VHH binders against Proteasome assembly chaperone 1 (psmG1). Designs and how they scored, part 24

Target 1, 272 residues: Proteasome assembly chaperone 1 (psmG1), of Dictyostelium discoideum (Social amoeba) (q54wb6)
Amino acid sequence: MFGFEIQPVRSRNWEIEEEEDQEVVSVEIPKPSISFVNDNYKLEFNNNNDTPFNIIVSTNGSPSIFVKGCFESNQFDEIADISYSDIKPLKTTNTNTVLNNKCTVYRHKIEKSMIFITVQYDLPSERCFGFTELVLNTFKNVSQVLVLDKILNTHYLSQNYTHPIPPFTRAIFNSLFKNDYSLTPLESSNIIENLSASFLTICQVKYIPACSILNLYESHLNIESVQSFTPIVKSIYPQLFNNSSLKQEDITSQFKLMINALNKRNDKGMYM
Short names: E, the ipSAE of ESMFold2; O, the ipSAE of OpenDDE; V2, 0.75 times the mean of E and O plus 0.25 times the DockQ between their complexes.

## First folded at step 14 (VHH)

Design r02 (from q02 with I100T; framework vhh_7nfr_2; at its last look DockQ between E and O 0.11; V2 from the best seeds 0.00; counts 0 for: pae E 6.0 > 2, placed apart)
Fold by ESMFold2, look of step 14:
Parts: C-alpha cells; structure tokens; sequence
Structure r02 (fold): chain B 272 residues (1-272), chain A 119 residues (1-119)
C-alpha cells in the first residue's frame, strides 16, 4: 500500500496515490425494515419462493393516490409495511386517508402473484437503493416490476421542441420488458432519478423486466394526472380491472377526496 | 473505446481482506457514476455497490454493508472496492460497470476479476 509521505526537509504536495482510508466512524444511513401482518406471510416470503411475482411500486403523490383509489380496498389484502425508524406514521382520518406517511404492501386476493407497494412517504435519494434492495430481496422470484412515478412539468426536457400539453405520461423500460407501441418512451435528454433509477438499475443487474411510468403534470395536482395511469396499467395488467366492485364514479370521488387532502396540506406549505 | 479492467482478485481465507481495482480508459471517468456487480458460479448477478461521479455519495447492498467500501480516484481514473471480513458467500466474479450520464442503464462492463473465499 502507498500513502502520502512527508519529508522533513522540503515538504511538498504529493501526487495522489492509492491509500488505505482511515475514516472515523460515519453516521449510518437509516435502513428500511419490513413487518408482515402475520407469521404466515413472514414464513412464506422469508422462504425461497419459486412462484414468480409481479410488483407495482407507486411513489408518493399521484401514483399512490391512483393505486389507493382504484385497487386497494376491495381487491387486495394488506400483507406488510415497509418502515424506517425515523419516519413516523401519521394517524389516519376519514378526510386524510392518503396522508399516512406509510409504505403498505398489498397482495391481490385472486391473482396472488400481484404485489402492490404504495410508498406514501418521500424517500431521499440516498435511501432509494436500500429500499429497492429490501423489496427485491423479500420477493426473490420477481417476474416484472412496474414503477408508477412522476415528474413536474418544469423538470421535463423535450427533444422535438414541441412540448406536449400536461398531464401526459412517458415510459422507461429495459429490453426484457414486454412492450407494444402504446407506451411513449421518455425522451433521452431527461435524467432518471430516485426510485425509478434504483429499481431500473437493480432490475437490470438481476435480469428482471422493468418499466417506469412517469406522469408529467403542472405544479398543482389535478385529477387528470392521477387518471393518466389508468389506461397504461389496464393495458399491461388488464386482470386488475376485472370484476371490480368499485364503479367509475366511486373511483373518481376517491381520487378527488385524496387530491383535495393533498392540495390542502400543500396550501399550508407542506412538502409535496 | 470505453474500457474497464478489473484486477486485485484472488484466493483469500474467510475473514480476510482484498482490494479490487478497476482501471478506466476511453471516457471522462470523473463524469460518470460507477458500480460493482458480482456473480457467483451458477447464480444470478447481484448488485454490490455504486458511487456517484464525485465520490460523495456511496450505496451498498445489504449483504456487504459495513464490510465493503467503494471508492474512486478521479486523477488516476480508477474505481476501488475494499473488501473486509470476507465470507464464503462473497465468492464471485466481480465486475466494474459504468452508468450512462442519464443515470441508467449500466452501459459498459469490465471482464471481471475472480474472488474466492475458502478455508
């Protein structure tokens, strides 16, 4: 090993060399943990499971409002929470059902290979790899990952100089993801970040088909932004929309309720 | 052309240490995020660690946290993986890989270096 050597006679700055780092103890980044609602789920998912799973991850805001309003209550069982010691859940109220600061894992009651993960807290970029690793280590035999995510319109870069009118969606997917031409690829000038980036990276390494759907919207969350996910998810997983007990007007009312709660919090200066 | 060449692998006893190096050429190394990925014989690939272009942000798989350290030297155009407290489960070919400037995918891979941990 080579290090910096100081000569007593004529001290000089040395060319940088390969050296062993003697760092003092660093502050550890908080790690996620998963808590199953019962021991049967804990046993099932802690064992090596040969049955492949399809995972849909929805990030905070419009993606999780979409999932929570369309699928969660009638068609799915809550099976687990993913938590951090420094992220405290918020008490749920009838008017504030979306602002719970939790990450809940759901399993489809009929299509038991379908897993939803609604991330209803914001994750700083430094935690996204750890979160993704926990998910993909928990559900080891994953056949496909779909990430529902968002980009504010002011961050979007169009290469064709014709800016589409928000809200609209774009997709990023690896070559293993089955796609028809109905998905519009995200223009190459755009940087991929946070959970979309961490899931796409680890899925690439693990040879898992993966796609991230990004809705692009104005600064204010509107119902069209939430609704933009519906046709895409229906085209990829039509089975999720069969025999729903929710009528379209009920879904629309749930979206409006959750959007109004989020917009009221943001009007008070809370982070969006 | 972009080239990534790993070195520093070998045979080591459990509890031992190794330092892997990845020499980069054919691109501006300091402008790119980098990653280490490993593959055990007969197993799938496993992401190990990533580091941003400046070296200020590092990320680790849970299986290696506290034992492995990723580092980079942007003057020497070299990526490092310092491996301590090695276990038999760490036996694998270790690959150096580059992110695109877009942040995904990993677009160039080295040839790999073999790490074998056996008693």
Amino acid sequence: as target 1 above (272 residues)
Amino acid sequence: QVQLQESGGGLVQPGGSLRLSCAASGFTFSSYWMSWVRQAPGEGREWVSSINSGGGSTYYADSVKGRFTIARDNVKNTLYLLMDSLKSDDTAVYYCARYTKRGWPLDYWGQGTQVTVSS
Scores: ipSAE 0.590, ipTM 0.864, lowest interface PAE 1.8, mean pLDDT 81
Fold by OpenDDE, look of step 14:
Structure r02 (fold): chain B 272 residues (1-272), chain A 119 residues (1-119)
Amino acid sequence: as target 1 above (272 residues)
Amino acid sequence: QVQLQESGGGLVQPGGSLRLSCAASGFTFSSYWMSWVRQAPGEGREWVSSINSGGGSTYYADSVKGRFTIARDNVKNTLYLLMDSLKSDDTAVYYCARYTKRGWPLDYWGQGTQVTVSS
């Protein structure tokens, strides 16, 4: 699954973005804020500067679905939300909101140093660096950052690959990250954007090891895309998958539900 | 050989302004994203700003947003940082850095220029 080769691609996404942004007047962007669910968490993270944290950030789509699907209510605590004042929550008619216009912060109950952040919408590129700074400033002693991300670049579909069956994952590392997990490097890292880019950059400057794990070929959401993160995350944090209460079938079912919900919303143009 | 050389640093009073320059040579400047990073005495490095290859997209740290402006002249192979409303907390060595051709990581750094904001 991870041992196949991909062809190098040009930074087409960057090129497109550069062209579009040349005409856009810089607008003041509100600063993101983090709101803890209670004052105890706020106090804990403000005072616990000596505790190292591992942060996993998942972007919208398959990464967020993966994270949420793997979470059992007994394994993680919801500890905070990250929001922008000008970004309104999506109105959902359903009581079970699979995706909302929120960023949620989770902490593992046993391994308290393990922090998950799910970004459940496409954060505009101009806001990504501010988001990253907020996260790293809030969790001051960060030992490692992993970004679960995706590449929605249709140009990959035209490439020749040694492995004929997408989706698959590749990784890009900053210079401080040690690849002890046998992650396959992405050949063309210049296609990285937004949250992955911001985290990799700022982490490098702050001397924090960082890695972006990218799901490729996500032209549409499918179960394979979501599942592609499992081997990698399991290799890094096996404790997330060692709970006997978690049934694989249940996780898969949850993935499917979320995928279907997301696809329906996409079809309506809500997440375009 | 890739070279980055910062200039324009100096002593300025609070509320003052400075313009930093980074002269780039040894590579196709217009093809690379660039960044400013600073380091205050006794502190770690802090990302300040980034700019895409064409100059159309700019990014700023919250601490400098609204006060600093990153720009580039691809004809002159020069990166700029316009610093307005300077504060004492802005005192640092400022480095220009280049993103790799493939994006991350930052691969080349200048020697830095000292900015001191003091009354």
Scores: ipSAE 0.031, ipTM 0.456, lowest interface PAE 2.7, mean pLDDT 79
ESMFold2 (binder alone), look of step 14: mean pLDDT 89; pTM 0.897
ESMFold2, look of step 20: ipSAE 0.156; ipTM 0.636
ESMFold2 (binder alone), look of step 20: mean pLDDT 89; pTM 0.897
OpenDDE, look of step 20: ipSAE 0.020; ipTM 0.352

Design r03 (from n01 with Y59W; framework vhh_7nfr_2; at its last look DockQ between E and O 0.05; V2 from the best seeds 0.00; counts 0 for: pae O 13.1 > 2, placed apart)
Fold by ESMFold2, look of step 14:
Order: C-alpha cells, then sequence, then structure tokens
Structure r03 (fold): chain B 272 residues (1-272), chain A 119 residues (1-119)
C-alpha cells in the first residue's frame, strides 16, 4: 500500500496570508541519520541503559552561536554527527563557525549527563519530527530537554498589540517542566512549527520535561540576542558554567565573529 | 468542555486496514493542531502522527510512514487516521489529542480506541 502527503503550504506568514495550493503531491521527506565517532558511544546510548541524560538542542543561528562561543570546546567530546544525505557539510578552519552546515553531538567531559546537539543547518518544519524521533530513539534515557531556538520578530504576536523591541526571549514548555526560572511564556496567539514544537510534542508523549527558549530577533542578528541565552541557561544548568577558563571578552569576541559571518551571508555590512 | 471521542478500532488481520475517527466538540476545532498517539501493551506511549490546523502539513512517525494517513475535516470537526498494511506491531490503544494554542504540549486526550492486529 502507498501513502501520500499533501504538499506543505508555503506563505509569507501563515497567520496573515496563506498560499492557495489545490494540488495534492506525494513527496518523500528526507530522513536524518546519526554516525557515532566510535562503537562504544553507539552501544552506550542505544542499549537503553540506566544513565539519565539532559539534552540541549541549539538550532541554527543565534542559539548555536551561543553554544559554540560560550563554552570551551576542550570541555566536550564530539560523540556523533547527525546528517541528511542532501545537506553537504562545509569545510572550515574555524570550529565555531555557524556556516559549517553540520549537526554535531557533544558530551560534556565532567557533567557526563549533559548532551549538546548543535544543529547548524536549516531544518524546515517537515523534517522536525523526523529529527526529534532520531534523537529521542537514540538517547532513550532522557530526563529533560532544553531547546534553544528563535523566532523572527516580524512573525511574533504580542499580548498587547505591540511587541517589545528585540532582543528578548519567550519560553514554551510542557507541564512536566517546572518554571522555577521566571521565564516569560510565549503569548497564546503565536503558533510554532519548528524544532521546538516537535520536541515538545514527543517529550510530552514520553513523559520527558521539555522547555524551549525562543530568542526573538530582527533579521539582522545582534549580539544581545545571542547573549540573552546566557542567564537562562546558567539558571537552569549552573553546573555548565563551572571550571571555565574563558574570559568574558573572549566570549564576546567569538560571538561577534560568528554573528558577522552570519550577517554577511545575508549581505549586510555591519559588524557587531 | 473539550471533548474528543475516538471510534473505528477493532480486530483486524495482518495486512488489513482500519479507519479511526475522532469527533471533536467544545472548542474551535479548525484553530488547533491535532495528533494521534498510541500505547502498545507493556510499552510507553508512542507519537504516531500530527496535522496542522488547516490540514496542509502532516507528520508521521517512521514506524507508520507510507502506511498511515492523518486527515481532518474542519466542517465536521473530525480527525481521521487511515491505517493500511497493518502489522502486529500496530496493536495498541490509539488516542486522539489536541495541541495547545501557543505550543506543542498536548492538553486534551480522548478515551482511546483499541486496535488489535492478530496473526
Amino acid sequence: as target 1 above (272 residues)
Amino acid sequence: QVQLQESGGGLVQPGGSLRLSCAASGFTFSSYWMSWVRQAPGEGREWVSSINSGGGSTWYADSVKGRFTIARDNVKNTLYLLMDSLKSDDTAVYYCARYTKSGWPLDYWGQGTQVTVSS
């Protein structure tokens, strides 16, 4: 038997205008694969052992810039790569570049329950559930998921008919996640179709606490948007900020370099 | 008073087909994303499929892709799951569930309908 899938609707803003499309088209949705750097990791995570993990997923742009610039790479082991056959990695000499087109899985060397997944390629809505399934079927003993994500300011609907001047953050979380951190919930008029949504769905089904932190930003990325993740992540996982030898000025410089690379891809000539 | 009522489950042989329905009332059905979730005997819950409010986007678990189809009728306020090529692994209670307006936590669940695929 053969199934079919209606072509995803494309629009400028699905809340304001929708693209009319009466054609039904069957499409194959690309599937991700995971490659561990050695068999020991594959065995450890696929055997449903008793070791609980906390997962931080950072999407492309400001979330992954934050992760790559804020933490020392020597605190982490690269343990896996999550790839799609139609997404070609970019070779770089700068391991912190946002432009590498890779998704790398890291494990903290000291806080061994902490897993980071830096998604540095675009992940359209149609792929988000497949990506989330791969992650949560691979890491079966997960105690909490934090997604660092973003929403473009022009798509954000505020509670009072105007929205605050970016940068600012909003949170969405399932009922299992305890908001002891004074996070501001996303206003109910907003609808999210991104990786945050797929993780929140599957985590709720699996009884996993999950929270997404949405960075609201202008199309031109500024450093305050990246920096807005720091106090939130420090509040939720203070242990990640122990034993760092990075100076704040070095972190700020790394953020600026990665932000400039991203903004130049958007053909904007400003440095931040 | 949100209400979700599943129907259409039953006993079927491997390779067979079923159509599940979920009648929705007490809310503006066309404004909400919907999902099917199942729970097999002795296992935890498993996400099966989701559909956006307009029906233009659908998502499927790998275990059911190509065999199951989620659909909705916003005039009749009904969610569907069309199941083809059923396998013994599809034996489960199937739940219709509603997403919240602002996010992806599912906030209302139906009573479930039993699907049994026996060899």
Scores: ipSAE 0.262, ipTM 0.705, lowest interface PAE 5.0, mean pLDDT 79
Fold by OpenDDE, look of step 14:
Structure r03 (fold): chain B 272 residues (1-272), chain A 119 residues (1-119)
Amino acid sequence: as target 1 above (272 residues)
Amino acid sequence: QVQLQESGGGLVQPGGSLRLSCAASGFTFSSYWMSWVRQAPGEGREWVSSINSGGGSTWYADSVKGRFTIARDNVKNTLYLLMDSLKSDDTAVYYCARYTKSGWPLDYWGQGTQVTVSS
């Protein structure tokens, strides 16, 4: 072994590399549950076996900020929450939902088959498959799944660069997904983990086309990171961006507010 | 002008180790992601490993995961590839390459260094 002092940090920043010798006490992990905001939604999705759904799942950070900032107030209805019995929302003084540990399900107001799910905390890897199963079992006729995700780069600091480096996105597909959207494939599939990995895997088994879109600049949230999803999502769902009521300036302002809130939270060590 | 120069290649026995270096010049090395790519005789180019600008995040092909380590010294403007437990299938020309600021594609390549694993 070459005496190299530089230790590579892998994208799995949230998993404390447990030393091999630690007996991992198998803790029973509760199954997630979905709660609809009203009984009408519950009835609708229980009986709607013939309508296909397109599901976009956004993970914590820039993906969730993107979804909420662009669509939450103007284009989508909140229809449900996904929760775990042992995961409590963080007590915050702020009414901003971004500061809460929630998984929120949205449905497009016009295109009822378009479902967005925002995961606003880092879901542990051991719970990702259960989450995926719940989603796919709830929405029984899924046409395709897109996961908006990120690769955490702990050593990426935008302030350390003399010039802004634009975030770049890469995509990983299961074998059923048709890349008609000019997504750039990720060079290595082995870096995919957590929700992206679980959705791609389970969708493959269930014969559902699935794609994960990853932002590789996420260690420090900036507006560019959030905006990096716009061209991609627009290419897939151009109708989401044709609403005259949405002003770009307002969206940008909303992004900035959420980014600032999250950064402050991180600075206080409140982030999982 | 942008320059990348690989070194450290050679002949090694199976199970042996090598350390490749790539000397970078003509650009702000610390501002760019870097990659190692290899090409075996008669084969296409194969991505091996990538590292972010700060060196804190690394990625590996499945074929080299657990055996190879990519690293960088931004003070010395040098990219490294530590190769352990080398196999015959690792025989290839190894190239150092730079990512564009947008993250794709690889825009500059070195001339490569030959790695031969043979008994």
Scores: ipSAE 0.000, ipTM 0.258, lowest interface PAE 13.1, mean pLDDT 79
ESMFold2 (binder alone), look of step 14: mean pLDDT 88; pTM 0.892

Design r04 (from f03 with P105T; framework vhh_7nfr_2; at its last look DockQ between E and O 0.08; V2 from the best seeds 0.00; counts 0 for: pae E 12.9 > 2, placed apart)
Fold by OpenDDE, look of step 14:
Structure r04 (fold): chain B 272 residues (1-272), chain A 119 residues (1-119)
Amino acid sequence: as target 1 above (272 residues)
Amino acid sequence: QVQLQESGGGLVQPGGSLRLSCAASGFTFSSYWMSWVRQAPGEGREWVSSINSGGGSTYYADSVKGRFTIARDNVKNTLYLLMDSLKSDDTAVYYCARYIKSGFTLDYWGQGTQVTVSS
């Protein structure tokens, strides 16, 4: 296990030290909604399905790029979108750019129990719990949840370590999750934010095993950051990577395209 | 030893209000995130609300937003849940729970207090 030290940081969106005297103004937050692509899916998931689901949620940035790059292939069906009434998709000029401030739900075509949810924007912290509830209420009988996440602007003393050099992945678990996948635990979880926090919390309450896999020290989008999820996800779901139709070169190419698009957008202030 | 003790539950009519309290002891209360979780008869546990250590950030389930208010008094080592506009569906045992220091696992729970909303 590689030792690393993360300086205590306050989560920008989750743990805000507010002075005790500040009146918490309850802001009405719109509820998320899920829209299935067809009525058959709606019916399927509205019915009590005896089949347990494995849900992988990917946050914006390297995680979402990873999921999109790997699974926009013929292996998954797009089955639904999750949206907020006050969050509008961004107009994209490039049809190949998946940067449209949306959450997309995918299901594996063969392994029907595998659900992927990509959150393609930074969901505000106040909306994360509602989002999580919607997901877990929609997809009943969840066996486990994995959140693919990232830690941005973390104070990581990377210069003091010889290996691994960031980016690298660590995981945080709720009490129900069995680490059969040799995930390296995060030493300090005080920097966990938003969707990871919400899923871990609600899954704990609902007795659902959950973990968050975090790409640490993502200072900028690069292919290494995206690829850092491959070994872990492959360990958990090797069948996702056994399709001979998926060429590694194609996946890599897709990663690069998306990374470039995101970086350009970020430079223009349209991403963050 | 870490202890959490809920109180304030009872029978209330629909539209009524209750104030739950959770007395915390055996740990530095002000350093921990806290949560309310409820369980209705025959139902699973449902997350209700969470509050950060300082009390400045609060989170609510959609089912209780606008009606419930989580608060804390770090001097008194007490967590509160103000419940307004109560509905029959709010009938449950309400538990206070502590987050672990490092993350978002709930490690200690109170015994719970019964809230019954009935006409």
Scores: ipSAE 0.618, ipTM 0.868, lowest interface PAE 0.7, mean pLDDT 83
Fold by ESMFold2, look of step 14:
Structure r04 (fold): chain B 272 residues (1-272), chain A 119 residues (1-119)
Amino acid sequence: as target 1 above (272 residues)
Amino acid sequence: QVQLQESGGGLVQPGGSLRLSCAASGFTFSSYWMSWVRQAPGEGREWVSSINSGGGSTYYADSVKGRFTIARDNVKNTLYLLMDSLKSDDTAVYYCARYIKSGFTLDYWGQGTQVTVSS
């Protein structure tokens, strides 16, 4: 992509004013910023370009519930926050961490090449490029990107004119990613303008292997949609699922709690 | 008002045993995962052990596995840490801490109890 190497072309309209004093202005896309939790991380990531990283990005909803429920906090450190000035964090109660409107960056304590980014705000499509550039400029030596994302059920187009029965997943990956994991490619009739698309595009330009795992979701989230990520992530990064990992029953309990909280917020009214 | 109060610390010889207690109040204790965390002099905080809300799952740091046992009594609202085969590296302030209800962040901490293992 040409955008991050070419100086922005500013509209000449700021140099032209109408006779009625009506001014046409250009609107710049808001840019994200990253705030490290301490100076040690800031120095490490700003100055050290030789450390290879694998990045897992999880978008809002089922992808971030999967990450937060599968991995206990003793497995990774919170190292940074990625924010926009116009996206205000929400206070979460002690009953729910998935509705915080924040993007948090974590580093695995043992597999120190593993970076997790839980994007718990929704980005308009025009911001996805700038977000992706910030991430990939922060972690300059990236060996692979995995995006855990979603497709709303009403936007999915099946090749055989039938809707698959959830849960199911589809994958999009660039030419550098080797699909040794039996991933089902997304049908070509589908149009993707989300964070997955921006990562795949920029990673292709930067020669980084990249894959996006998209689950089909409904407005009422069920546990199977969250669980669908487990076998895929386990296949790609088995080292994340060792003897120190949470037991399945504890993971299931956490998924249920987070899903219930998210479904309550989506309903915003009477319970069924 | 969430409160966590540790007790049972003290001086002990290497190879000895000690039982820590943490009295919990101001919340529904049986609904929360709990943890023990320790801090040695001049060191950062180190996770020791965690237990799920019902007590059916327990987790231990490798440094204490096989020597320490976490337990809880949901009737008495009390968390325990039974420490066996203590060694000098176990000298620390031990904190009782609570996880948030959905997720794995620790949100409330006690004042801690000192454990000293000296030869």
Scores: ipSAE 0.130, ipTM 0.628, lowest interface PAE 6.4, mean pLDDT 81
ESMFold2 (binder alone), look of step 14: mean pLDDT 90; pTM 0.911
ESMFold2, look of step 17: ipSAE 0.006; ipTM 0.326
ESMFold2 (binder alone), look of step 17: mean pLDDT 90; pTM 0.910
OpenDDE, look of step 17: ipSAE 0.392; ipTM 0.739

Design r05 (from f03 with K101R S102G G103S P105T; framework vhh_7nfr_2; at its last look DockQ between E and O 0.01; V2 from the best seeds 0.00; counts 0 for: pae E 11.6 > 2, placed apart)
Fold by OpenDDE, look of step 14:
Structure r05 (fold): chain B 272 residues (1-272), chain A 119 residues (1-119)
Amino acid sequence: as target 1 above (272 residues)
Amino acid sequence: QVQLQESGGGLVQPGGSLRLSCAASGFTFSSYWMSWVRQAPGEGREWVSSINSGGGSTYYADSVKGRFTIARDNVKNTLYLLMDSLKSDDTAVYYCARYIRGSFTLDYWGQGTQVTVSS
């Protein structure tokens, strides 16, 4: 375990705690909805399936890029979208889905118990719990949840340590999660992001093992940040990487394209 | 020792109201996020609501949103759940729980208080 000192990075939740003296007017937050691509999927997941599901949730940025770019498009079925009535996709002339506010649910074609949910925009903190609830209520019999996440604005003083320089991953677990995957625990638990926090909380209540895998110090989108998830996810789901048709060069190129697209968007002041 | 003790549960008719309290001791209450969780008979635990340390931010399950209000008094070391427009489906044992500081993992739970909504 790498000993590093992370300066207290205030997650949005922590920021809320510091502003606690301000009466936050309870704004009605729209409820999320899930729309299946067909009625067969709806029926399948509405029925108590005896097969447990593994859910991987990827947040916006490097995690989503990883999920989208790491696997062949034919490995997964798009099965549903999660949406909010007040959140509309961005109108872009670009066909790249990365530029759109999207939350898509995928299922592995062979390993049907593997579900991937990509959140391609930052959910406000007040919407995170509702989102999590919807997911866990929809996909019953969840065996474990992994949140691929990032820590933005992390003050990691890498120059003061001899350990590897970021980006690297750390994990936070609920009490039910068994770390059989050699995940390195996050030393500072107070920097959990909103979506990770919501999943960890609700999974704990529902007795679902859950962990958040955090890419630390993502100040800039780079390929290393995206690639940092590969060893971890591979250790958990090696079958996802056993396709001989996947060329590392193609994966890398896809990552770069997506990263560049997102960086350009950010430079223009568009929301990631 | 960390202690959480719920109270205020009881029998109420549909449409009625209850106020649950959770008395906290053995820790700096004002420094911790708190949560209400309920468990209906034969069902698993369900998250109900959460509140940040200062009380300025609150979160609710969709099933209770608009009807329940979580609040806290950091001077009295007490967590509250105001339950309005109660429904039969709200029948459950209600637990207060503490978050691990900064971790959003619930580590300590009360013994629970029974809420029964019935005609």
Scores: ipSAE 0.403, ipTM 0.774, lowest interface PAE 0.9, mean pLDDT 82
Fold by ESMFold2, look of step 14:
Structure r05 (fold): chain B 272 residues (1-272), chain A 119 residues (1-119)
Amino acid sequence: as target 1 above (272 residues)
Amino acid sequence: QVQLQESGGGLVQPGGSLRLSCAASGFTFSSYWMSWVRQAPGEGREWVSSINSGGGSTYYADSVKGRFTIARDNVKNTLYLLMDSLKSDDTAVYYCARYIRGSFTLDYWGQGTQVTVSS
C-alpha cells in the first residue's frame, strides 16, 4: 500500500492509433447452474430469514471418497445438482465408482442445517469463483463453510525445505474461523488456486467463517489419505456422527473399493 | 440386465405382519449392499433399511427399528424385509434398491410392491 511504484503516464495523443489497431479476444468462462429436485427446496432457500446453514464442500478424489464412504446416504436428502453444460454425467461402474462427473447437493435429514456438496468433477481454476458464487447466492444464510480438499505432494512447500511424507493434513482458514480444533495451518509459502481459495475469498467478503482442510498425498491414493478427514470432521461437526451406526470395517471396505477404482483408472491413463 | 423384482405386498390390518421379497438377477448379488426404500402417496422417498454384501451388518431407520428385519440369501439371490407390528404410517410402495459398489449411493430400483395398512 505505502511506497509502491507510480506508473508512468503516457501521452494520450501519441497512443491513439495503436490502441485503435489492437484486437483482444476474450473467452467467456462457462457458468454453472443449479437444478433442485423439487420446487419446495427452491422456495425454502430463497428466504434470507431462515435458519443458518453449515456447508461442507468435498472436491473430487479423496475428499468425496471420504464423504461417500463415511456417511450413509440414507441420512441425506438429495436436494439439487450443480452442473455445467459441457460436463456430461457418467454412469457409475465397478471401475468408475468415484468418477461420475456430477456435483450433488445433499441436506442431512436430522441435522437439517447441514448441507453437503460433493463435487465429483474437476474444476479448472477459472471456474472456481463462479461455482462458489452460485453456492453462496443459493444459500443466503450460511453460518460456516468447511471445504475438504487436496494438494499434491509435489506442489507442497515446507517452511524448512523438507518435504514430509504423505499423508497428512493442513488447514487454511479465514480470520472469522476460530481454530479451536488444533488444526495445523498450511505454510504461508504455499499458494492455492482451487475451490478452497475461491470459498475462502468469497466467504471473507461475505463475513462467513470458512476453513479448508487440505490432504497432502502422493499421486496414488492410500487409505490413510481418506481416513485423515475423519477426526477433523468429527471434531468440527460431532453431530454428524451421532446417528451413524456404520461399522468401522464397513467404512474401511468402502474406502478401499473407491480408492482401488480411482487408482486403477489413473494407471490406465498412464498407459493409454 | 440388472433386475430387481419385489413381491409380498398387500393389505394388512394394524398390528399385522408381512414379508417382502426381492429377486435379484443380472449382477453378482453377493458383492453389493442392498436397501429397502419406501414412498408414501404424495411424499418423497424414505430410507427403511440396508444390509451389507455378506449380511453381517444391518441398518434401520428409527421409525422401523425393532419392528422390521432386513435379511438376504446370497444363494437364492433374494433380499427380504420382515415387517411386524405394522402401523398405518407404514403404508407405502416399498422398493428394493442396490448400492453402487464403493459408495452408499443407490443406483438400481425395483418396480416396488404396495403395502397398505388399513382398518
Scores: ipSAE 0.006, ipTM 0.359, lowest interface PAE 11.6, mean pLDDT 78
ESMFold2 (binder alone), look of step 14: mean pLDDT 90; pTM 0.909

